# Designs tried in a protein design chat: VH-VL binders against s5sc42. Part 12

Target 1, 176 residues: s5sc42
Amino acid sequence: MTVDALSNADNQDLRDNFIANRFLSHEAKLLDQRRFTEWLDLLDDEIRYIVPLRLMALDFDREVRADSFHINDGKVNLKVRAKRSSVSSGWGETPPSRTLRLVGSVMTDRIDQEGVLEVESAVIIYRQRAAIGQGDVLAFRRTDWLRIDGGTVKLLKRVALLTDASLATPNLAIFL

## First folded at step 4 (VH-VL)

Design s19 (framework fv_cixutumumab)
Fold by ESMFold2-Fast, scan of step 4:
Structure s19 (fold): chain C 176 residues (1-176), chain A 125 residues (1-125), chain B 108 residues (1-108)
Amino acid sequence: as target 1 above (176 residues)
Amino acid sequence: EVQLVQSGAEVKKPGSSVKVSCKASGGTFSSYTISWVRQAPGQGLEWMGGIIPILDIANYAQKFQGRVTITADKSTSTAYMELSSLRSEDTAVYYCARDSGLWFGELPDYYMDVWGKGTTVTVSS
Amino acid sequence: SSELTQDPAVSVALGQTVRITCQGDSLRSYYATWYQQKPGQAPILVIYGENNRPSGIPDRFSGSSSGNTASLTITGAQAEDEADYYCNSRDSSGDHLVFGGGTKLTVL
């Protein structure tokens, strides 16, 4: 790539990328701190939250299934997940996992005519479960669509693609 | 084995409200979703909404949002559906049903395995 | 508008196979469940999770899905199978349930 290609951004592009970075960083902090009520307020009422299944296949293009999901939720189901995490034994993780989210490689496209900003990022979540001393790592790339309406930014859609593939459906117990 | 027992038939005036009850017995109540489904005479089934009592989360079909309120009392294992601003078109049999909807960590597996016998609500002028 | 569409009526001869279909875009993402309803009675669950039968449902009932279509198949229809059949699934958002319009099965 040339310097000119890498620097060919106007003030709007810079502002949009900065806004996206701040939004995703703020979201990561809320999730790590289990501030789910505040996190839900970041979500558009029309939110679509999608984590496709990634099965081991001979053809790379067939590892991700369009019609099979770990998660395929709207706002009500995300509220259910969040509240399950806060109730006593028998729901979610007991005790809850401790997490640290590292969000990077944030790239933005131009805001469309409907006020939607497409954002791509790479994320690593370090997760330590209460029953074990060592943590584990989840790695994924995600594409987010942020709705910008006046002074308000909401997450409209998320598609997270897990790096690891498995033949069995893993049980995802945390938000990505 | 869970049974759902619904309140008796109601006759209401247009513009009033009705509150139908659904009492669960013989099994776990609070951790299941209780859905409400209505059926007008000669018509099909229509989902109105549901509640997960332990989470105190209610969810409503768009058509009924603003007119329907679904609540639950865990101490009596009873769910309630209140429909306001009644019109003649609200004349129907109202069913409660227990569904398996876990909605968390699994592919959607949502089905209603136990149904109440229905409550007839007639809206007449 | 209805998100799930069913034909209003279908007929089958005793002992023959009938397939009742349900169509909607949400069926690409979510399984359909099927309910049987006889006059004056509450619905009864007959198939869930694509092709699972509750206890007490005969094995002649089966379910399948392909693309935007879910099907309930009755192999070797009996007189007591005469009823209304409803498909049920989630809407495109995944947050709400929607029913098909129902199919009246007549066993000839």
Scores: ipSAE 0.357, ipTM 0.749, lowest interface PAE 3.6, mean pLDDT 83

Design s2 (framework fv_cixutumumab)
Fold by ESMFold2-Fast, scan of step 4:
Structure s2 (fold): chain C 176 residues (1-176), chain A 124 residues (1-124), chain B 108 residues (1-108)
Amino acid sequence: as target 1 above (176 residues)
Amino acid sequence: EVQLVQSGAEVKKPGSSVKVSCKASGGTFSSYTISWVRQAPGQGLEWMGGIIPILDIANYAQKFQGRVTITADKSTSTAYMELSSLRSEDTAVYYCARDSGLWFGELSYYMDVWGKGTTVTVSS
Amino acid sequence: SSELTQDPAVSVALGQTVRITCQGDSLRSYYATWYQQKPGQAPILVIYGENNRPSGIPDRFSGSSSGNTASLTITGAQAEDEADYYCNSRDSSGDHLVFGGGTKLTVL
């Protein structure tokens, strides 16, 4: 890589990267603390939340069918998932899983859509269930589109691509 | 086995409201989504909205925003659809239907059990 | 315009194969579900999750998808298959359901 390629940033690029890092860091903390009402407030009303299946025969650039997704939700379905986690009587985990999210490798780029910032990141979630056994790790790359409108930043779209190949029925009880 | 039983036909004047009921019998009520779908005479099917009773979350089609309220009473296993500010264009058969499961973890919405329909006529 | 488009009518000769199509951009991302409706009756589910049949639906009914198009195929049409057929899927947001305009199948 050249120095120009690594340092060719104007003031707007610096601001965008700072905004993206702060947004994703704040979001990670809300999710780890199970503050879902506040997390939902970060989502645009037109949010699209997608976790595609990763199979050996699947090319990421190909057209993807509904049966090729783990998750393909708008805001109402995300509210359902969040509220299900809060209902007693056997819904979700009791007690809930403890998580720690690490968000890194953040890259930003503007697209040809007014006020929208494209953000790529790498995420690791460490999760420990109620049982006292070993925790597990979920790793993925994530592409986000942030809508910046005046003083407000909202998550407009998320695509999380899991590093591991899809299992028959992965447990996606946690938000990515 | 599970059946959806709807309330009887209604004749209403323009500007009034109508509330249609849908009672589930013979199966689990609260852990499914109940949808409301209407069909005007000679026209196609139109989804109005639905409710997930156990979560108390209702969802509405944009066309009906502000005029439709969908509620559920878990103790009586009954869902309700109330449509206000009625116009002659609201004359239709109104169906309730059970969607498969909850939206959480669901990639396909399908309505496997349907009520027989409630005719609502709006005329002066 | 409407999110899911169907031809208003199609005909098939008894015992022959007919394909009813549903087109819309959301079908690239979401399953198509198909309903049969006979005059004066509530709709009946015939195909869900692209190509699954509920118990009691004959093997002659099948579903398929390609790009922005979903299809319902009836192989060896019977007189009793004469009905209106509606496709159903989610809108582009994933949160709402939308129906196609319906296709009236006439079995000759």
Scores: ipSAE 0.132, ipTM 0.667, lowest interface PAE 5.2, mean pLDDT 82

Design s20 (framework fv_cixutumumab)
Fold by ESMFold2-Fast, scan of step 4:
Structure s20 (fold): chain C 176 residues (1-176), chain A 125 residues (1-125), chain B 108 residues (1-108)
Amino acid sequence: as target 1 above (176 residues)
Amino acid sequence: EVQLVQSGAEVKKPGSSVKVSCKASGGTFSSYTISWVRQAPGQGLEWMGGIIPILDIANYAQKFQGRVTITADKSTSTAYMELSSLRSEDTAVYYCAREPGLWFGELSPYYMDVWGKGTTVTVSS
Amino acid sequence: SSELTQDPAVSVALGQTVRITCQGDSLRSYYATWYQQKPGQAPILVIYGENNRPSGIPDRFSGSSSGNTASLTITGAQAEDEADYYCNSRDSSGDHLVFGGGTKLTVL
C-alpha cells in the first residue's frame, strides 16, 4: 500500500469511521449484557440479519453459498429470537451464555445508496455456555450497512461470515 | 394429534368488528405458531398474520396492519383474530393454521401442517 | 412487491406428469411450501422444505427449486389430484408469509 492510498481520507471518512466504531461498540455491550429491547431499538425496521452457511470447498470462493443460511431474518424474527432467550420454557440456552464481544479492524465506505454507510469489522465472541464450564471462541468477519437518517443511526443489514467452515452448524444461540 | 376448532359463521355490518376464535386441542398450544389466512369468494389464500403464544409476539401482514389484532389465551389454548372497520371486501372464509415451533416462516422445515375448518364472515348492509 | 406468482390454470391428462411453478425473488433465500385445496375444504399441506412430504401424501408429489422458481411436480396424475395448488414462502423482508395466487389443476 502507498501513503497516498492510506492518507486519502477526508474529514467525512474519519467521522464515519468514528460513528461506526461507537455504534458497534455500544451494540456489543448491549448484546453482552442481554439488553435485547435496547438492541432491537438499534435495528432499522427493514433490517436483514444474515449468517451464511460456509461449507469447505476446494475453491474458496465457493465456501459461502448464496442460497444457504444459518440465519436470514428480519426484525420480527430477530425479536422472536431475542424473546426466546428470555423465557423459562427451554426454548433457548438455559442458563444463558456469558459473552464478551471484541469488535475490531473497522473499515467504512460510503456506497451509492444515500445515507448508507458500509462497515466491515472482525469480531471475536468469548462465550461461556455453562456457569462453571470453560469458554469457547467464535470468530467472524462482519459486513454491516448503517442507515444515517435525521441524526439517527440504525443497523439496516448485517452479514456475518463465520471463520470456521462446517457441514451443518446447529442453530446459533447468540446474536453475532 | 392436534385439532384446531374455529368459531361459527358471522354476519356483520360495514364499519363493525369481528372476532374469530381458534381453539387448539390434542396438543401443547405453547409449542406452536398460529397463523390466520383468509380467502375471499373465488379468490386465493391471503396470510393476515400470526402469533407465537408462549412469547406473546404477534406479526401482521402489511395490508392488515392497524386493522387486525391477533391474540392468544394460553390458559384456554385459544387464539383470536379481530378485524376492525369491516368493509364488503372483508367477506371471506377465515382460517387458522398451526406451524410447529416458535417462528414465523423459519427457513427449514417449518410449515402450516394443521388447519381449522374455516369461519365464514359476511359483511353486508 | 414481494409477492409470489403462479399461472392461474393448468391441465394434465390422467396418468401424465404436470409441473406447477411459483416465482418470486424471495425463493432465492427461502423454500416454498405447497398446499392443496379442494372446493369447500381447508387447504392441506403437500410439500414443505423444498421436497419433504408429510405423512399421508403420495410419493407422486415432489418439489424442487432453482433460483427464483419453485416447482411442484405430480408424476402420474390421478383424478383426485384435481384441486387448487398454492405456494407459500417468506416475503423479501424475511418476516411475513405470502401465498402465490394459486393454480387450478384440471385432470382430463
Scores: ipSAE 0.308, ipTM 0.737, lowest interface PAE 3.8, mean pLDDT 83

Design s21 (framework fv_cixutumumab)
Fold by ESMFold2-Fast, scan of step 4:
Structure s21 (fold): chain C 176 residues (1-176), chain A 125 residues (1-125), chain B 108 residues (1-108)
Amino acid sequence: as target 1 above (176 residues)
Amino acid sequence: EVQLVQSGAEVKKPGSSVKVSCKASGGTFSSYTISWVRQAPGQGLEWMGGIIPILDIANYAQKFQGRVTITADKSTSTAYMELSSLRSEDTAVYYCARDRGLWFGELSDYYMDVWGKGTTVTVSS
Amino acid sequence: SSELTQDPAVSVALGQTVRITCQGDSLRSYYATWYQQKPGQAPILVIYGENNRPSGIPDRFSGSSSGNTASLTITGAQAEDEADYYCNSRDSSGDHLVFGGGTKLTVL
C-alpha cells in the first residue's frame, strides 16, 4: 500500500465513508435494541437481503439455484421475520435473544449505478439466547449497497457471507 | 381438512367498490397465509396479494397497490379482499387460497394447497 | 411482458409423455409451483418446491428446473390430464408471486 493510496480521498470519498459508517452504526443500535419498525424504515422498498448457503459467484449473470441460500428475502419477508420475533408465543424466541453488534473495517466504493454506494464491513454479533445462559459469537463479512436519494439513505441490498463455523449455530433467528 | 367458503357473486357499477369474503373451516386459520388470485374471462391467473392473520401483515402485487385492501378477522376465521375504483377490466372470478408453506423455509415457501370455489364479480359497463 | 412465459398450447397423445415449460429470470433463484385448472373449477396444486407432489396427485406428474426454465412432465398422459397448467413463482424482488400465462394441454 502507498501513503497516497491510503490518503488520496477526495471530498466525496470522505463523505461516502462518513455516511456509510453512521448508517451502519445506527442500524446496529436499532437491531440490538429490537426497534424493528424503525429498522424496517431504513430499508429500501426494493431491498434484497441475502445470506448464501454456498459461496456465490461474483458474476451475477451466473445462475444461482434456490438451494444456494439460507436467506433470500425482500421487504415483505423481512417484515414477517421482524414481527415473528415480537410475537409472544408460537414464533421465534421467547424470551428474545440479547445482542450486541460491532461493525467495523468499513470500506466504500462508488459504482456505475447512480446514487448507489457499495459498502464492505466486518461484523461481530454477541448473542445470548437465555436470560442468564452463555453467549455465542457470530462473525462475518458483509457487503451492502446504500441508495442515496436527496436527503434519504436506504439499504438497497445486503449480502452476508457466513463461515462454516457460523453455520453450526442451531437457530439463525436474528438479523445480520 | 380445511375448506375455504367464498361469498356469492356480485354485480357492480364502475367506480364502486367490492368486498369479497373467504371463510376458513375445519382447520387452522391464523398462522397460514391467505392469498387472493383473480382470473378474467378467458384469461390466466393473476396474484393480487395475501395476508398472514396472526402477524397482521398484508402484501400486495404492485399492480393493485392503492386499490386493494386485504384484511382478516381471526374471531370468525374470515379473510376479506376489497377492491376499489372498479373498472370493466376488473370483471373476473376472484379466488382465495390457503398458502400452506412455511414462509421462512425454502425459497419456494409459497404454495397454495386449498382453494375457494371463486366469486364472480361483474363490473357493468 | 410477463415475468414467466409459457407456451399457450401443447398436445400429447394418450399414454405418451409431455413436458410443459415455464421460463423467466426469477426461476434461477426460485423454484416453480404448478397448478392444474379444469373448466369451471378452481386451480389444484400439482407440484411445489421443484418436485414435490401433494397427497392425491398421481406419480406420473413430476417437476424439474434448469437455469431459467422450470418444467412439468406428465409421463403416460391420461384423458383426465386435459386442462390448463399454470406455473407460479416469486418475482425478481422475492416479495410477490407471479403466474405464467398458462398452457392448455390437449390429450389426443
Scores: ipSAE 0.036, ipTM 0.657, lowest interface PAE 6.7, mean pLDDT 82

Design s22 (framework fv_cixutumumab)
Fold by ESMFold2-Fast, scan of step 4:
Structure s22 (fold): chain C 176 residues (1-176), chain A 125 residues (1-125), chain B 108 residues (1-108)
Amino acid sequence: as target 1 above (176 residues)
Amino acid sequence: EVQLVQSGAEVKKPGSSVKVSCKASGGTFSSYTISWVRQAPGQGLEWMGGIIPILDIANYAQKFQGRVTITADKSTSTAYMELSSLRSEDTAVYYCARGSPLWFGELSPYYMDVWGKGTTVTVSS
Amino acid sequence: SSELTQDPAVSVALGQTVRITCQGDSLRSYYATWYQQKPGQAPILVIYGENNRPSGIPDRFSGSSSGNTASLTITGAQAEDEADYYCNSRDSSGDHLVFGGGTKLTVL
């Protein structure tokens, strides 16, 4: 990479990156603190939330499957998942996880769709269930599309690609 | 064995509203989805919406948004579907159905394993 | 389109195999559920989660999916299988349920 390539950003690019970082940091804090009602208010009504499935057991296809998902939800299903997390003491076997999200490597790019900012980031989630002494780590890259409209920023679309491939179809108990 | 018992047939005037009830007995109510599905004479099945009583979340098909309201009373294990601004094309059999639990995780199934016998609603002048 | 499409009618000879299909873009992401309905009766669940059968459903019923298509197969059709069959899945958003138009199966 050249210095010119790394420094070739206008004031709008700098503002976009700052806005994206602040949005994602605020979101991470809400999710870690289980403030799901406030988190849902960050989501556009047209939100698409996608976590594709990676399968290691495919003999002739080792790539990520576009037609296979851990999660592929709109706003109503995300609201259901959030409410279930809030009511989980009544739902039995799965205690809520304690989490800490670290969001980094944030890159922004304006796309052909007016008012939409594409954001790429790398995320690590430290996750501990109450019954387990030490936590586990989830690592993934995600691409987000933020809708900026009339001074308001909403998450329009998220695609999170888990680093680890899965042989099975596991249920994800947390938001990525 | 869970059973869904629906309220009786209704005859309504155009422009009025109708409220149909669906009472669950003999099994779990609150943690399941209760859906409403209608079928006009000689036509196919049409999903109107559903509710998850324990979460107090209702969801409606786009076509019925603004005209349908689905509610549940957990104390009586009864779900309700109210349809307003009735038209002749709303004449149909209205079914309630218990959906599978909506588990947190990937692609949770929405299948409806227990159905009420249906409530006939006739809209005529 | 997230709408599910089915052929309106299909026929099968007694004891033969029939395949009822359901097509829609949402089927690339979500499994189809199948319901059987006889005249004057409420629907009954015959297949869910691609190829699971509820208790009481004969093993001649099976489900499959590929791309944007889901299929219900009846191997060795019986007279009592004559009915309307509906596929059901989620729309493209995943938030709503959508039924196919239904397929009337006639057993000859």
Scores: ipSAE 0.058, ipTM 0.668, lowest interface PAE 6.6, mean pLDDT 82

Design s23 (framework fv_cixutumumab)
Fold by ESMFold2-Fast, scan of step 4:
Structure s23 (fold): chain C 176 residues (1-176), chain A 125 residues (1-125), chain B 108 residues (1-108)
Amino acid sequence: as target 1 above (176 residues)
Amino acid sequence: EVQLVQSGAEVKKPGSSVKVSCKASGGTFSSYTISWVRQAPGQGLEWMGGIIPILDIANYAQKFQGRVTITADKSTSTAYMELSSLRSEDTAVYYCARDYGLWFGELSPYYMDVWGKGTTVTVSS
Amino acid sequence: SSELTQDPAVSVALGQTVRITCQGDSLRSYYATWYQQKPGQAPILVIYGENNRPSGIPDRFSGSSSGNTASLTITGAQAEDEADYYCNSRDSSGDHLVFGGGTKLTVL
């Protein structure tokens, strides 16, 4: 890697990275605070939310089956997951986990699709179920595609890549 | 054990609305979702939409968006499908079915395992 | 025109094997579910989740998937298997269900 490669950022790159960081930080706060209605409003109507069981290339023409994913949802199913978490019956976590999300290592790039920003990040979620107990950590790499349309930014697509080490807690009753 | 009992046949005029009911008997109404599927005479099956009664979340196929409303009443264990602005092309048998797949966010199989007997809706002048 | 395509008709001789196919890009990501419908009756579920059979469905019915294609296979077709068969899956968004056009199976 050269110094030029590390410092080569124009005004567009700086603005894109700032927008991405603020969007992802705001989202993390909403999810930690269980403000799911506001979180859903950050999602594009065409959202694709993917958590694969295996590492995948970004080649969606490859033959992939439903059993190869933990999650592969559009907006309706994400609404269902969010609503399930708020009902009093045994549909979600009981009691809900307390979480803290740290989003870092944010890199942005514009792609051939007009108005779409590709964002790579590293995420750590600290999760605690018992009030007194020690929590655990889920760590993973995440790629997001943000649609920037005039004055609005929406999450268009998310791919979160979990590893065996990140599957210490097999119950994915939280949003990544 | 779960049975879905649908309301009787209806004859409606163009431009009117029809509301078909689907009553679940046996088992817990809130433990599943209800899909609505129609079939015009001699034609194939067409998914219209569905509802998760316990969450009060309804979803509609794009073709029916704005014309169909699916609701549920947990107290009577009954789901309803209302179709407005009827045309002759809406003449069909309308089925309700118990659906496990689409609405749970699980990537495992989506299927309708229990079906009502169907309600014939005829749209004629 | 549907997002999932099936041939309108297929024939099989009694006791022989037949394969009914369903094609669509969403099948690369989602399994197909198969329904059997006889005249004047509601559909019945015969296969879900690629190759799972509900109780009461004979073991001669099986499912498979490859690429953009899902298949329902009947090994040793019987007269009572004569019916319309529909595939069903999620659309490309994952939020909606779509049916194939149906395949009329005739047992000769």
Scores: ipSAE 0.025, ipTM 0.644, lowest interface PAE 7.1, mean pLDDT 81

Design s24 (framework fv_cixutumumab)
Fold by ESMFold2-Fast, scan of step 4:
Structure s24 (fold): chain C 176 residues (1-176), chain A 125 residues (1-125), chain B 108 residues (1-108)
Amino acid sequence: as target 1 above (176 residues)
Amino acid sequence: EVQLVQSGAEVKKPGSSVKVSCKASGGTFSSYTISWVRQAPGQGLEWMGGIIPILDIANYAQKFQGRVTITADKSTSTAYMELSSLRSEDTAVYYCARDSGLWFGELLPYYMDVWGKGTTVTVSS
Amino acid sequence: SSELTQDPAVSVALGQTVRITCQGDSLRSYYATWYQQKPGQAPILVIYGENNRPSGIPDRFSGSSSGNTASLTITGAQAEDEADYYCNSRDSSGDHLVFGGGTKLTVL
């Protein structure tokens, strides 16, 4: 990798990286604080939220398609998941698990679709269930597509790639 | 055992709105999804949307977004479908149906096991 | 046109086997549900979750799925099976339901 390759960024690239980092950081805070109504407002009406169930092996001589998903949701299913998470707690019941999301290794690229920014990141979620003392960690890479339309930024698509090892933790009930 | 009873036929002018009701009896209402499906004369079935009464979440097919509103009144076990800005192409039989599932995103597919008899809506001047 | 594609018409002789097909990319992820509709009547559920029959549906009705295709098979067709058949499944997002265009079955 050359210095030119690492520094070959115009003003739009710098702005895009700033926008992506701010958006993902704000989203992480909303999810950690369980502010799901505000989180849903960050999602485009055409949102696609995909967590493949099985690891896909990419090979030059073979096309592997995903024929099963852990999650394959549009906005309505995400609203349902969020509502279940927000209304399931009652007085005198165990508090919800505590989470802390760290988003890093953010790389951005404009694609040939007008107004869409592709964002790759690495994510760590620390989660501690209130009923037990020990926390656990989920780490994964994800690709996001952000729609920038005038003054607004919305999450248009998310693909989070979990390994089978990651799915062994009791984290199937949280947003990634 | 559950029955879905729909309101009677309507004749409407272009540009007006129609609100069709669907009352559930003989079983639980809030724990199921209620879908609305229409069928124009000589045409196929078209899903318009549905509501999950217990969560108060409505879902609409893209074609009908902005024109259709689906609501539910849990106290009367009644779901409603209101379609605005009526055009002659909206002339159809409108069905309500009970989906077997509580909400979307589950492994097993939802299926409509109980259907209302349909409400005919005619849009003409 | 529908995201799920069905042939508009098929015919079968009395007592013979007929297969009605439904094709769409979402069928790789979601099972098809099948409905029967006779003139002037509301649809009736005949198969759900690939190959489950509700109470009251004869065992001559069966379902299968392979790749992007779902099929409804009627083994030993009867006169009363003459009807329109619709497949139903989720769209690719999983959020919406979509119907096939319907297949008119004529029993000769």
Scores: ipSAE 0.024, ipTM 0.617, lowest interface PAE 6.6, mean pLDDT 81

Design s25 (framework fv_cixutumumab)
Fold by ESMFold2-Fast, scan of step 4:
Structure s25 (fold): chain C 176 residues (1-176), chain A 125 residues (1-125), chain B 108 residues (1-108)
Amino acid sequence: as target 1 above (176 residues)
Amino acid sequence: EVQLVQSGAEVKKPGSSVKVSCKASGGTFSSYTISWVRQAPGQGLEWMGGIIPILDIANYAQKFQGRVTITADKSTSTAYMELSSLRSEDTAVYYCARDSGPWFGELSPYYMDVWGKGTTVTVSS
Amino acid sequence: SSELTQDPAVSVALGQTVRITCQGDSLRSYYATWYQQKPGQAPILVIYGENNRPSGIPDRFSGSSSGNTASLTITGAQAEDEADYYCNSRDSSGDHLVFGGGTKLTVL
């Protein structure tokens, strides 16, 4: 790889990468702090939030269906997930996981769709549940599409591809 | 085993509102999704929206957004669907139905396993 | 136009196999659920999650999916199977439910 290839970024590329990093960092903080109402405000009304099953994603001889996903949600289902965390019926985590998100390896690219920025990142979530006493780690590659409309930035689409086919913990009761 | 019991037939004038009730008996109400589906005479099924009572989250089909309001009363295990600004084309049988589980966490899509018998709403001058 | 397309009518001879189809882009992502409706009655769930039958639904009913098409198959059709059949799935967002236009099955 040449220096020119690595440094051939114009002012727009630099700005896009800065905006993406700030957006994803702010989002990570909201999720770690369980500020779900504020997090939902970051999501476009047309949000698509997808966490595919890794085994099904590797099968190019068969059609993949919704039951091949861990998560395949729009805005309403994400509201349901967020609000369930506050319900005393035990449908959320009891107690809630303590989390720390690290977002890195951020790369941005403008696509054919006007006002949409494609963002690739690598994410590690450290989480601790009272039941297990020590933390575990979720690792995944994430592709995000950010809609930039005037002065506002919203998350339009997310695809999070888990690194491990078998999870260290039994559920995905946390947002990725 | 859960049953859904709907309110009786209604005859309404154009421009008025109608409120149909759906009472769950014999099972869990609050944590399931209650959907509303209508069928005009000789026509197909049309999903209007639904509610998850325990979360107080309602969801509406785009066609009905602004005219339909779906609510639930957990204390009486009753869901309601109110449709405003009635027109003759709103003449239909209105069904409530229970989705098999909550909208969250399943890998498979939800399905309507228990249906009410329907409420006929006639919009006539 | 409907997001899910069904042929309005199909016929089958008693004891023979019939396939009812549902087509739409959302079926690439989401399984179809199938409902049977007889005149004057509420719909009854027949198939969910590709090929699962609720308690009380005969073995002759099965489901399948390929690409943007979902199918309900009745193997060895009986007179009592004469009804309207509706497919149901989620829209592209996953947030809303959409029904097909329905297929009237006539058992000859």
Scores: ipSAE 0.150, ipTM 0.681, lowest interface PAE 5.3, mean pLDDT 82

